# Designs tried in a protein design chat: miniprotein binders against b1l550. Part 151

Target 1, 279 residues: b1l550
Amino acid sequence: MRLPEELLERARDIHSEAPSHRIKLDRVGSFGLKVPVEFKGFLLLAEADVWVSLPEGRRGVDLSRQVEAIYELSNPPKDPFSLCREAAISLLEKLNYADSSGVSIRFDAPLQDGESLKYYGVEISSIASDEIINKIRVEILGMTACPCTAELIRAYKSSEIAATHTQRSLGILEVSTKAEHPDPDKLASIIERAMSSPLRTYTKRPDEGGLVIRSLSNARLAEDVVREMIHLFLEEFGHLPEDTHILAAVRSMESVHMHDIYAERSFSLDEIRKEISSH

## First folded at step 12 (miniprotein)

Design p11W
Fold by ESMFold2-Fast, scan of step 12:
Parts: structure tokens; sequence; C-alpha cells
Structure p11W (fold): chain B 279 residues (1-279), chain A 94 residues (1-94)
């Protein structure tokens, strides 16, 4: 049943009314929207959240305008980065009462893995006010091997052959910048190169042995991985604005413990360059 | 060389600033297209684009490209100011 448009003239405009309490809200929006995106030749189904600030004197947000903002820009499907940035700006244009807007888009990104594909997690956002802050978070699994146990076994056996436990480790790089979103494939590459070895979608026994041997030859603490990620990040993305903020982290799912090991460092480009140059 | 672009736009009393860090001609082309889409989308009344290029020659070439962008967008008043490897394009329509 579709009601006559004449009812719009008689009905109260609830959203424009004064609220029960004169309190500003930071984020009001539509969360969990499904949107198609084009990523490096792939058509993917992503999940999006869109929101705006709501002033103290206004009861509600026009949610239909929020959905319009992202859906208009997603047809035809475009790269999720441009979609994210442009939708955030569109929200401010469509919803004139808002002081700020935001868009987050999440998807699993395909990455070439020999003859197959593997996937890593990507979450991006753009928050618009009098400036745009773009954020990207990349998460990818890799393998780490414990250097402490390797050293203990070598000492115990008086041999040069390393034996140690290996485990899956989740590498995390998050970048917040006033510039465009960094390329997530490059971020994923940094994480994988910092690990003892990358993980594969499938392996035959000889290839599996090779991964283990690679890990043993490149045993790393979670702390080592974080430091290497930062080093490699500076090599690839040192050109970003000085106030760019980075989080580098590793969660190691320790095979010999009932719990995980976690290491992280957050920093700005300006901060880390001064720290490195002071030593 | 490396190019830094800062875009400031105003529409209906609103203002926003956003940036690009360009390391290739392909990235520059994509940035120019996005800048144009955003300006058209909001119907910006005033724009200011500041570019810091890797050389004075590059700045001179890019200043012409960004002036042409402002002309394509239909701005009535366009002012280009250059100082060394940096230039600013300011444009507005009545």
Amino acid sequence: as target 1 above (279 residues)
Amino acid sequence: GEIRITVEIEWDGKYIRFEYTITSPEELELALKEIERIIRMVGADRIRITVEASSEEEAERLADEFRELAERLGYDEIEVTREGNRFTVEAERE
C-alpha cells in the first residue's frame, strides 16, 4: 500500500523537530549496507557504514538521504577508495545540518598466490568536516617462528639445525592521513615481508616443508615483525604528509600457549623520523 | 617527481579541504578526475587548489592543466599565482 503524497503536507516533519533532550550526537547513520565495489579488476560485495553528526536542536537524521549518497556513487561500481571519499563529501552536501560525516567500507581483498588467490582484510574510512581524514586498515595472516625456542634447541642439541614452534600471526597496518588512502596491496606486501614467511591458500607436502624451512631461517619475535613493518612502511610511504598516523601491530597465535602474544606501535611520520634520527 | 595537491572547496556556506600525494602520471590523472567529480557533485562556489611540484618547470606545466580544469568547471574568475615550484589556482563563480 502506497499512501498519497498529500499526507506529507499534513504530517509533522519529525526529523526537524526539537529533541527530547538538547544533546549533540556524534554519529547517526545507516550501518551494514551492502555495496558493490570494483577492486583491481574484481567486482566485490563490500559492507558499508555511513553516518553524520546531529546537532543538539534536531531530533533526527534523514536516513534515506544517507543511503542515496552511497548508492548513487556505487552505480556503476567504482573503487572503494573514491567511493568512500566521495560519499563522505556527498553526505555533507545532502544533509546541510551536519557538521561532519563519515563512511567506512569493509571487504576481503584478493591477492595473487601462485596459481590461486588468497584474501586479506581491508577496512577503509573517510571522515569529512572542514577536512577529510582517510584511514585504511589492512590485516593479513602470516607465519612466525620462535627464535627463543630455536636458540634453546640449538644449544641443547649442540647443532646448527634450528627447531622451533611456528604459528599463524596476524599482521596489522593502519594508516590515517589527510592524503588519499594508501594502496592496500602495498600494505599487505609490507606485512608479509616482515613475517617469517607468508601463508598459502593451498600447499602440497614439499611446498609446506619449504614454508617451514623459510620460517625457521627467518625466525622472528612479534616485536621484530612490528619493527620490520615500520621500517618497510617508511621505505614505501615516507612521502605521505608528516602528520600521517600509523599503527603497526602483530597478534601471534602462539602454538605453545593458551593465549596470544600482541605487539604494537602507533606513531606519526614526524615523530618516528625524529626518534630514528636521534640515535 | 613527487607532487602534493591541496584542494579547498566551498558550497552553500560549507568548506572542506583534502589532499593528494602524487608519485606517477597515472595517479595525477586519477586525482584530477576525482577533483572534478567532487567539485561538480557539490556545485562548489569557490575553489582553491595548491600544488607543490618537484621543479619549477613541472609547476608551470601543471599550473596550465589546473587552470584548464577550472575553466572546464565553468568558473568566472580564475587567478593563478606561482612561486618557484608551488602554484595556487583560485576560482569562483557568482
Scores: ipSAE 0.687, ipTM 0.893, lowest interface PAE 1.5, mean pLDDT 85

Design p11Y
Fold by ESMFold2-Fast, scan of step 12:
Structure p11Y (fold): chain B 279 residues (1-279), chain A 94 residues (1-94)
Amino acid sequence: as target 1 above (279 residues)
Amino acid sequence: GEIRITVEIEYDGKYIRFEYTITSPEELELALKEIERIIRMVGADRIRITVEASSEEEAERLADEFRELAERLGYDEIEVTREGNRFTVEAERE
């Protein structure tokens, strides 16, 4: 059923009216939208949130214009980074009463793993006002091996390959910058290289044995992994603006404990360079 | 080498600024396309694009590309200025 358009002449414009209380709202929008995105040759289903600020003197946001902004830009599907940035700008253009807008997009990114694929988590956002701040968070599982137990077993058995417990660890890199979003594949690569070994979707017995031996030979504390992630990040992305903010974190799901181990460090590029330079 | 691009646009009484740090030809191509799409999308009345590169020749070449872009987009007034290896392209519709 569709009501006659003539009724619009008699209806009040509720959204443009003064609210009952003159209070500014920081984020008003459409959350949990399903949007197609094109990522490195793959067509993926992503989930998006879109929002704008609402001034104290306006009762409501035109939600139809928010949906128009992202859906017009997602057809045909495009890369999620351009979609995120362009949609945030489009929201400010379409909703002239807003002084800021934002878009976040979440998806699982495919990564080539031998002859198969594995997946890692990506969440990106763009927040627009008189400037754009771009944020990306990458999460990927890897393997860590305990160096403490490895040393005890090595001392006990005098073996070159020390036995120790291994566990899955979740590596996290989050970057906030005025520049473009960093390539998530490069962030995922940094995380995996910082681990004792990467995880795989599928292994045959010889490959599985090799993976375990590599992990045992490259035992790392969660603290070691975070420091290595930061080192590798600076090597790859040290060219970003000095005010770029980074979070590096690892959550190790310890196989010998009922609890997890967690290590993190937040920093800006200018802060970490001064720290390293101080010796 | 490293290229830095700063884009400032005015549209419908609003202003917005973007930055790019570019380390590969592929990244540059994507940035150039995105910049053009954004300018077209908002119907920018005024644009100001600043380019810095490790090579003055590279920065000058990119500034010239942005000047050509402004011409293709129909801007009436286009000015290119230089301060060292920093080139700025300003364009506006009268």
Scores: ipSAE 0.535, ipTM 0.845, lowest interface PAE 2.3, mean pLDDT 86

Design p12K
Fold by ESMFold2-Fast, scan of step 12:
Structure p12K (fold): chain B 279 residues (1-279), chain A 94 residues (1-94)
Amino acid sequence: as target 1 above (279 residues)
Amino acid sequence: GEIRITVEIEKKGKYIRFEYTITSPEELELALKEIERIIRMVGADRIRITVEASSEEEAERLADEFRELAERLGYDEIEVTREGNRFTVEAERE
C-alpha cells in the first residue's frame, strides 16, 4: 500500500537539506541493479552499480534519477561499454550537484571452447568528471605446472617428459585508461597464452591427454605467468596512452600446499617501457 | 516458507536465465517488478517462469500472479503446468 499523495505537501525535501556534518562523500548510489546487455552477439544479464559524488552541503542523492540514467539506456539492451560510458555521462546531467559519477557493470563473458562455451569474469567501469576514465578487469582460470618438481622428476627418471603437479591458476588483468575499454576477449587471450595451458569446459580422454601434455611441456611459476602477461599485453596494447595503468596478477592454487601462491605487478605504460629499455 | 523462482527469457534465439530465493511478501513484490522490467527491456518473445514452494496452495497463487503478469505484458499464448509443488508459466508471442 502507498501512502496518500497529499502527504507530499507536508513532507520536507530531505535530500536537498544541509547535513548534520559538512563532509563530502565520494560514492553514493544504487548498487546491484540487474540490466540486460548485448555482448558479441550474446544476450547477458549483467549487474550494475551507479554512483555520484555528494557535496558537503547536501544531505542526500536522488536515487530515482540514478536508476533512470541506466535503465533508459538499457532499453533495448546495448553493448556494456557504450552503456557504461553513456550512463556515467547521463548521471552528471541528471544530478547536477555532483562533481563526478561512475558506473560499473559485471558479467560472465562467453568464450568459444570447441563446440561448447566457457565463461570468464568481466567488470568494466566508466568514471566521469571533466574527463572520462575507463576501467576493465578480466579474470580467467587456466592451468599451471610446477617447473621445479618437473626438473627433479626428470633428473631422477632421465625422462624427456617430466612429471609434476598441476593446479588451477586465476589470471587477472586490469586496465585503467582515458582511451576506450580494451577488448576483454583479447585480455582473456593474453592471460590464457601466459599460462601453461587453458582450461576446457568438457574434454574426452584423448583431448584431456593433449591438454596435460601441453601443460607439462610448458611448466611455469606464478612469477613467470605475470611477466609473460605483461610482455603479451605490451605487444597488443602498447599503443594506449602513456598514463594508462595496468595490474597483472596471478593466484596459483598450489595442489601440494595448504595455501595459494600470488604474484602481481602494477605499472603505467610510461613506467614499464622505461624499465624494459634499461636492459 | 522459502520460495524459489526461476526465470528464463528468450529474444530471437538469445537466452538469459536467473533465479530468486524469496522469504517475504515484500521480497516477492520487488522480484515481480524486477522480472517485469527485464522482460520489457529485452522485448522477450518467450518467457518461462517456474515457482517452487513448500505449500501447493502458495505455489499455485504465485503461478497465477505470473500468469497475470504475462497477460499484462501482452503475450498471446500462456500455459500453466503443474508438477506437485512446482508450477511453470510459459508465455510467447511472435
Scores: ipSAE 0.557, ipTM 0.851, lowest interface PAE 2.0, mean pLDDT 85

Design p12N
Fold by ESMFold2-Fast, scan of step 12:
Structure p12N (fold): chain B 279 residues (1-279), chain A 94 residues (1-94)
Amino acid sequence: as target 1 above (279 residues)
Amino acid sequence: GEIRITVEIEKNGKYIRFEYTITSPEELELALKEIERIIRMVGADRIRITVEASSEEEAERLADEFRELAERLGYDEIEVTREGNRFTVEAERE
């Protein structure tokens, strides 16, 4: 049901009024919007958040204009990177009292896995002000195998054959840059290559045996995985602007413990180059 | 009681599926509006909406609402099927 236009014309413009307290707010917006997107030939339903800064002299934001900004750009569905950047710009244009705007879009990205598909998590953001900062976070599960237990078993049996516990580990790469969003498939690939082995959606017993042997032959600590992720990231994306900020992390869901192991490193490209070159 | 709605939409051989668990009339109204918006944005060629409720009468009423929605959206081939308290509305345009 719509309210009569007559009533809307007589109502005060609450949003343009002065607030009770003159305090600036950093992010005010509409969170949890469902928007369809086209990603690498797939139609996906993504979840979006849109926001703007609110100056100390204004009581509220026009939430209707916020959803309009992203909905108009979502018809027809387009790639989530263009949608993210264009919506952030549109928000700033439509809401001229704001100093900055932002858009985040989350979805599960399909990845070919033999004759099947597996999915990994993607969250992208664009934050617009005098410039645009693009952010992407990729999360994907892989397998790790404990080198400490492998060494103990080898010593016990006086054998070169390793045996150890394996577990699922979540790899995380987050990138913030003034350049375009990095390709999430490349980030997912970096994470999987840093692990002892990737996880499979479907496998037959011979393939399963090979995966286990690969994992055991490539035993890695959580700390090893993070360092390898950083190394591989620099090889693939070292050309990004020097002020690009990266978070590399892994959370190992230890099969022999009631707790998880976690390792991470945050850095800018400038910082990590200086650190590596000092050795 | 609780109402479950499953939505599948297809455009040019690509599809998305999503669902709702609804516990209030207000939630239902919002879900219906959101479903219509997504269908219109996608420009879907085919839709399939399954509704399940604790009573046959409630599920049938909701299925009828989705049939009416499909008609308003311009679908010309609409089929409603029933299996107990579960109703499925399938609609295509061509």
Scores: ipSAE 0.596, ipTM 0.867, lowest interface PAE 1.8, mean pLDDT 85

Design p14H
Fold by ESMFold2-Fast, scan of step 12:
Structure p14H (fold): chain B 279 residues (1-279), chain A 94 residues (1-94)
Amino acid sequence: as target 1 above (279 residues)
Amino acid sequence: GEIRITVEIEKDGHYIRFEYTITSPEELELALKEIERIIRMVGADRIRITVEASSEEEAERLADEFRELAERLGYDEIEVTREGNRFTVEAERE
């Protein structure tokens, strides 16, 4: 059932009224929208957030116009990067009282793993104002192995084969740039190559043994993984604008502790190049 | 009681799957609207919607609503199957 037109005509435009307090809000919007996207030939169901800034003199945002902006651009499904950018621009055009708009899209990205697929987390955003800032965050699980315990056991047993505890570790790369979103598959690859070994969706015992041996022979601290991720990132994406901001992080779910180990570094491309060149 | 809805959508051999746990009539109404929107956006060739409820009567009523939805969306072949309090509505275009 739809409300009568007469009733709607009598209703106040609440959103355009003065607020109780003249305070600007940074993000007001519709969060948790389901939107289908096309990613590298796959149809995926993504979760989207859309928002705009709200000026101090306006009580609220027309949420229907926000939802309309992303839904129009999602039909038919398109790549999430173009959707993110175009929806942010559309929001700013549709809601002229806003100084900025933003769109965030989250999905699990498929990655070919032999004859099967595995999935890693992707969150992208585009924030539009006088310029557009594109942000991408990639999270993927891998394995790390403790080099300190390995060295102690090797010394004790006089063995060249490392024996140590292993654990799952979450690698994180986040990039904010005025350029287009970096390819998430390349970011995921950087994370996996920085770890002791990648995780597989399904492995048989012979393959599983190989992954374990690889991890043990390539033992790395969370700190080692972060440094390697940064090194590999600079090799692949050093061409991005100098004011590109990166966060590289690892959260290790330590099997011998009640807590996790966490290591991170945030930097701009300009900062890190000056730091590296000074050594 | 709690209602579980599982939606599977196919387009050109690609699949998406999502679920709802419904605890109120308002949640159900929102879920129905969202399901219809996603099906329309995708232009799905086939849909499969499974409803589980604490009562057979409730699950059957919801399955009938999804059957009606499939008819409104223009699906030519619609099949409803039952296993206890679980009903599955499958619809496709030939």
Scores: ipSAE 0.423, ipTM 0.795, lowest interface PAE 3.0, mean pLDDT 84

Design p14R
Fold by ESMFold2-Fast, scan of step 12:
Structure p14R (fold): chain B 279 residues (1-279), chain A 94 residues (1-94)
Amino acid sequence: as target 1 above (279 residues)
Amino acid sequence: GEIRITVEIEKDGRYIRFEYTITSPEELELALKEIERIIRMVGADRIRITVEASSEEEAERLADEFRELAERLGYDEIEVTREGNRFTVEAERE
């Protein structure tokens, strides 16, 4: 049963009291909120986290006010990019003791694939302080084929078409920028183009054979995929601010091993341009 | 016992689907409030909620709660169907 509202008027304001220890906390908030969003014509149920910094002299955060900030902006549902940025700003306005605020929104993004849909993972964030930093992380599965085994089998003279092991590989692009969030569909496209082949939701036998042949003809190490992702990213998004930070990574679920292979590179646009120009 | 709730919400031919696995009365209360909030936010014209519990009586009781929720939200056509310990509440506007 819900307690009488009259008790709230008599209760101490615990959150505004001095804490047991004068220690600042970086993130305090409400995590795992379900929020409907509109994404490219689709209605999706996203998962959201909202938080603020808590100063050393204050015991707690008003969690109800945090939740109100994002819920007010979610009725009716809107695009997750605007929601993320506007909610982060609203949190600082509503909770004036905070130095910074943040909002993260996670969802599975639909991608039209012929007559079917496939899904890839998206997490977007906006962190507000004296400036706003927008972050986006895209994860999508693709196929990789081992060039080492392909070369060995080709040398063995065992078939007209060189065979090798193939596996699912998870491609990851994460971007932090003062500009607007990059289009996740473009990030997903970069990842898929860097792979040996994309994965499909529904295939007929000729199409499935084509994907396998494409993968075998375009065999790539995880290291190759990361380098190609960076190359393609710079072609598409090299216009972003110089202090934009990128993480490019691949996790290959090796079909011939009990373990995975992982490769990554993090960099700023300023850093990578200087590196490339020195070579 | 464990309770499973599957929610499907539709607006202008677009839909979202999500699920709960509930193991406590506190989780159930929170799930009910969250489901209502999402329906209101979306302005859904059709909803379908499926409840599965270890007993038919418990599942029926929960289905009745969702039927009452649909009535409070102003849905005109409400249908409750049963298959064993699984009840489905479907509701839509005119």
Scores: ipSAE 0.564, ipTM 0.848, lowest interface PAE 1.9, mean pLDDT 86

Design p14T
Fold by ESMFold2-Fast, scan of step 12:
Structure p14T (fold): chain B 279 residues (1-279), chain A 94 residues (1-94)
Amino acid sequence: as target 1 above (279 residues)
Amino acid sequence: GEIRITVEIEKDGTYIRFEYTITSPEELELALKEIERIIRMVGADRIRITVEASSEEEAERLADEFRELAERLGYDEIEVTREGNRFTVEAERE
C-alpha cells in the first residue's frame, strides 16, 4: 500500500522527535539482514546486523540509511572483513548524531575436507568511534576423549589398549583487536589442532575408525584443549598489539552425562605473556 | 496462516537457496524487498521462487506480484505455475 504524497507531506517525522524519556541507547539498528559476500573464492549468503548509538534527545534512528550503507558497499559482493569495516565507518559518517557504530557479519565458512567441504562458524564485527575495534569469533566442532576414564580402564585391564568415552566438543576463539581481523582459517586450524581429533566429512566408512583411534591416542580434558589453544594462538598471533583481547573456550558435550563441561580463559596479550614468563 | 517462500538463485554455476516464513504483512513487504536486493546484488542468471500462501486468493495476488518482480529484474523467460495455494516462478536471462 502506498500513501498519497499529500499525506506524507503532513506526516510527523517521528524519529526526529524528543523521546518520552531522555535516556541514551547503546545499540539501535537493523538486525538479521541477508547480505551476499565473497569469501576465499566462494559466494556465500551472510547475515548482518548494523547499529548506531542513539543520543538521549532523539527518539529514533534512520533505519533506511543503515540498510543503504551496507547494501551500497555489498554490491557487487566482496570480502566480508572489508565490508564489515567499511560499513561501520560509513554508518558513523551518514548518521552524524551517533557517537559510535557497529556491524556484525555471520556466515558458515567452507574448509576443504578430502573431496568434500565442511563448514565452521564465523562472526566478525567492527565497532567505530574515535578508533576502530575489530572482533572475530570462530567456532568449530571437534572430538575429545576423556583421559581419566582411559586411565581407569587401562589400570583395570592392564594388558589391553586403553578405552574411553569420546564426545563432540565445540572450540571457540574470539579476538578483539585494533589491528585487522585475524584469518579465520588459521583460528579454525588452531582449534582443530588443540582437540583430540577434528571432525571430518567422510566419503568412505572405514576412515571413521581411524578418527576414533586417533582420539583415544590423544585423550584431552576440556582444560587441556583450552591451554593448548592458547599456546598455539601465541605462536601464530603473538605479534598482535599488546592490548589485543582473546577468549579461548571449549564446550564438551559429554556422552556419559546429561550436562556439558565448559572451560574458558579470557586474557590480553600483555597479561598472558607476564603470566607465562613468571613460571 | 503462514506464507512460506523459498528462493533459489544461480550465478555462474553457484547455487544459493534461502527461505522465509511470513506471519504478517509487514514481514512480507520486507521479504520482497530483501529478495529483490539479493537477486540484484548477486546478478543471478536464473531464479526459482516457490510460495505456499495461506489461501488460493492470496496465491493468485502474490503470483502476479512475483511475475512483475521478475520482469523488473530484466528476465526474458518467465514461467509461472500455480497449483492451489502454491505457485512457482522460474525466470532466466537469455
Scores: ipSAE 0.000, ipTM 0.478, lowest interface PAE 11.3, mean pLDDT 81

Design p14Y
Fold by ESMFold2-Fast, scan of step 12:
Structure p14Y (fold): chain B 279 residues (1-279), chain A 94 residues (1-94)
Amino acid sequence: as target 1 above (279 residues)
Amino acid sequence: GEIRITVEIEKDGYYIRFEYTITSPEELELALKEIERIIRMVGADRIRITVEASSEEEAERLADEFRELAERLGYDEIEVTREGNRFTVEAERE
């Protein structure tokens, strides 16, 4: 069914009229779009958000042009890094009243684990204005083991191998930079290496025992994991621009408590280098 | 009533799956448009769409719409299978 032309023209006029209040909005757009992407040889269905800034004198945005911007660039599917960057630029070209634009694409990324696959969360963003800022967030589950309970049990039983409770922990690395997006597989690797042990998609009983023993032998506080993630990040990505901003965090889902334990640190590369070199 | 739609798409050995739970005619219209758009963007070699509805009549009508969609998109092998209020439309090209 085609709408009458008069009705379509009245609908378009609404966006350009004056708003009830002259207030600029930072992000207005289409959120939760399904977009296929090509990621490291995999075809994945991602969820995308697209937005632009809205000036104080304009009532609404042209949502159809936002959707066109990302869909034109998604056929055929392409890598999410190029898609984010190109779509953000396209949004500013198509919506000339906007001062800034952004695109975020989220998906579960496959990671090779022997002959099987496991998955970790990825969110890739590009924000365009006078410059382009690229952001990536990686979240992956691993295991942590409590060193305090381990020490108490060791003292009680005079055991060489500590026994303690273990829990799933979510490791988070978020990087915002004027350079290209860091490789998410490398970010995921940093998180896993900082944990007591990684989680696997499939493990045989003898391998399960080894994984648990490794976790117990490498017991770490949430605070320990965050510090190790930062150390490993600097080894791998210390070459990024000095104004690159990083968030490193871990959330431990405690099985013996009614609450989670959380630790985080945000920093710029310039800031953290000065801090480390002062000691 | 509630309608559930499961979409499975294959392209060159790759596979994606997604689902909808529909509770309004407006949601259904948006889902149908999104499904067609994704299939077209991917250029899928094979599709499988499963529809479950509160009535056999509703499910059959939606299955017929997806069969027509597959025909419009150029799929040449189209099969519709029924199991109660569940209809599956499978389509392949080449």
Scores: ipSAE 0.219, ipTM 0.694, lowest interface PAE 5.7, mean pLDDT 83

Design p15F
Fold by ESMFold2-Fast, scan of step 12:
Structure p15F (fold): chain B 279 residues (1-279), chain A 94 residues (1-94)
Amino acid sequence: as target 1 above (279 residues)
Amino acid sequence: GEIRITVEIEKDGKFIRFEYTITSPEELELALKEIERIIRMVGADRIRITVEASSEEEAERLADEFRELAERLGYDEIEVTREGNRFTVEAERE
């Protein structure tokens, strides 16, 4: 339904009015927008959130103007990194009462897996204020094998190929930086290399057996995986600004338990280097 | 009842596919607007929209709305096919 334009003359500008309580809000915006993006030669349908800060003296934000900002920049589809950065800047310029703006774009990224594709989760954000902070979060499944059970079975059987339980583990790397977004494929690679083995979309039985043996020979605790992810991250991305903030985490979906095991570490590059150098 | 809409969009040999499970008239109206917006943004060469509803009459009505949408968007070739309470609208540009 469409109402006559003449009603705009009679309607109050509610957004510009004083609120019931003078409280600043950190994020007000449109969440869950579907936006097509171009990622590494693929056309993907992403989900986007756009927001701005709202000062204590203003009742609401111009939501239509927020949606327009990202839609204009999405036609034709472009890469999600440029889209995030440009949309965040555009929002802050168009909505002059805001002191910060942000954009997040989420999608499943394709990754070559032999003759097939597999997918990993990506969330890219840009937050604009007096400076721009770029964030990226990558989640990918891998396999872990329990070293504790492997040790018990080895003692029992006196075998060099230890039997143990294996399970899916979700690896997570989140990076917040003033530099450009890290390449998500490289972040996904770091996570997979930290695991006992990667997961495959399709394997033949001989190849599947090889992956299982690889996992058993490379048994790792969730704690081991997080430490290895951090080590590999520093090798690949240690050049980022010292105030870059990282979250490394793993959630192991234990096949022998009714619950999951979780391990994480948050740090800045400055913090972790001082910690490593002191020990 | 519940309505399922599956949308497939193609542009220069690249594809996106997404779906809706609709349980209210408000959700349906938003889904229809969103589908049109995405098709326009992508500049799609070909679209394929499949509608499945609890009643054949509801599915046919929605399929006709998508056929009209394809006509408004200027697609040259439009085909509607039916299998029970499932209707598919396919449209492409020459």
Scores: ipSAE 0.457, ipTM 0.811, lowest interface PAE 2.7, mean pLDDT 86

Design p15H
Fold by ESMFold2-Fast, scan of step 12:
Structure p15H (fold): chain B 279 residues (1-279), chain A 94 residues (1-94)
Amino acid sequence: as target 1 above (279 residues)
Amino acid sequence: GEIRITVEIEKDGKHIRFEYTITSPEELELALKEIERIIRMVGADRIRITVEASSEEEAERLADEFRELAERLGYDEIEVTREGNRFTVEAERE
């Protein structure tokens, strides 16, 4: 049963009241909103979170106002980067009690894979206050081959051919910057090039054999993949502001174990350049 | 019982697909409003909504609600297809 709308005129404005405890909250908002976006010629259904800071003297946030802000900017669908930045700014303008606002948008991005498409994960955000910080996280599956087992098998068989176990590995690049969001396709490319081999959605047997041989010839530890990702990132995105923060990580789903192997490195561009230049 | 709704939306040759698993009348009401909002935002040329329920009567009732939604949204051609407890509503706008 719906209550009559006329009752709203007699109800207290709960959100504007003083809270029981005068405590500031960092993020209050609407999470899990479905919004359509246009990405590189594709129409995608993305999932969005919107939030603002809440001052210690205010009981609640106007959640309907937050939802209106992003929905207005999503009609018609637009690119997720512009939507993210514009919605974060709009939230601060419309909710004047907030010191900061944020928007996150998550979607699966299509990537051309021979005759078909494969998908990789993208999450972007924009956090607005006295400045705007743009964040992007890209996750894509690839293949790694173990160099340790390859060496043991080579020694045992006295063989020239490398044989070893292979497994799916998840590559992760996160970038936080005052500049515009990096192109996620370029981040995905960096991850795939750092792997022993990319994964394919569909392969014919001769092509499968070729990919397996290349993977075995390019055996890499998770630690090797992370270092290569950082190297390739610096070549492509070394022009970003010095205070840009990056996380490079790999989670290897080891085929011979019940557990995963994980390697990561967090750094700022300034920090990593000084580290590399010390050699 | 559980109800499964599959929504496919097309605009200028581009498409999206998403699904709902409904276990309560409240969830159904929210899903219907969300589906309508997404269709309106996209300005879809074509929609295809498939409903599966444990009973044929329940699935038919829901399919009729989606047919009515397509009519309200101004779709010119609406077709309802039935396969047991599965109903598909397909609608197009020129």
Scores: ipSAE 0.567, ipTM 0.855, lowest interface PAE 1.9, mean pLDDT 86

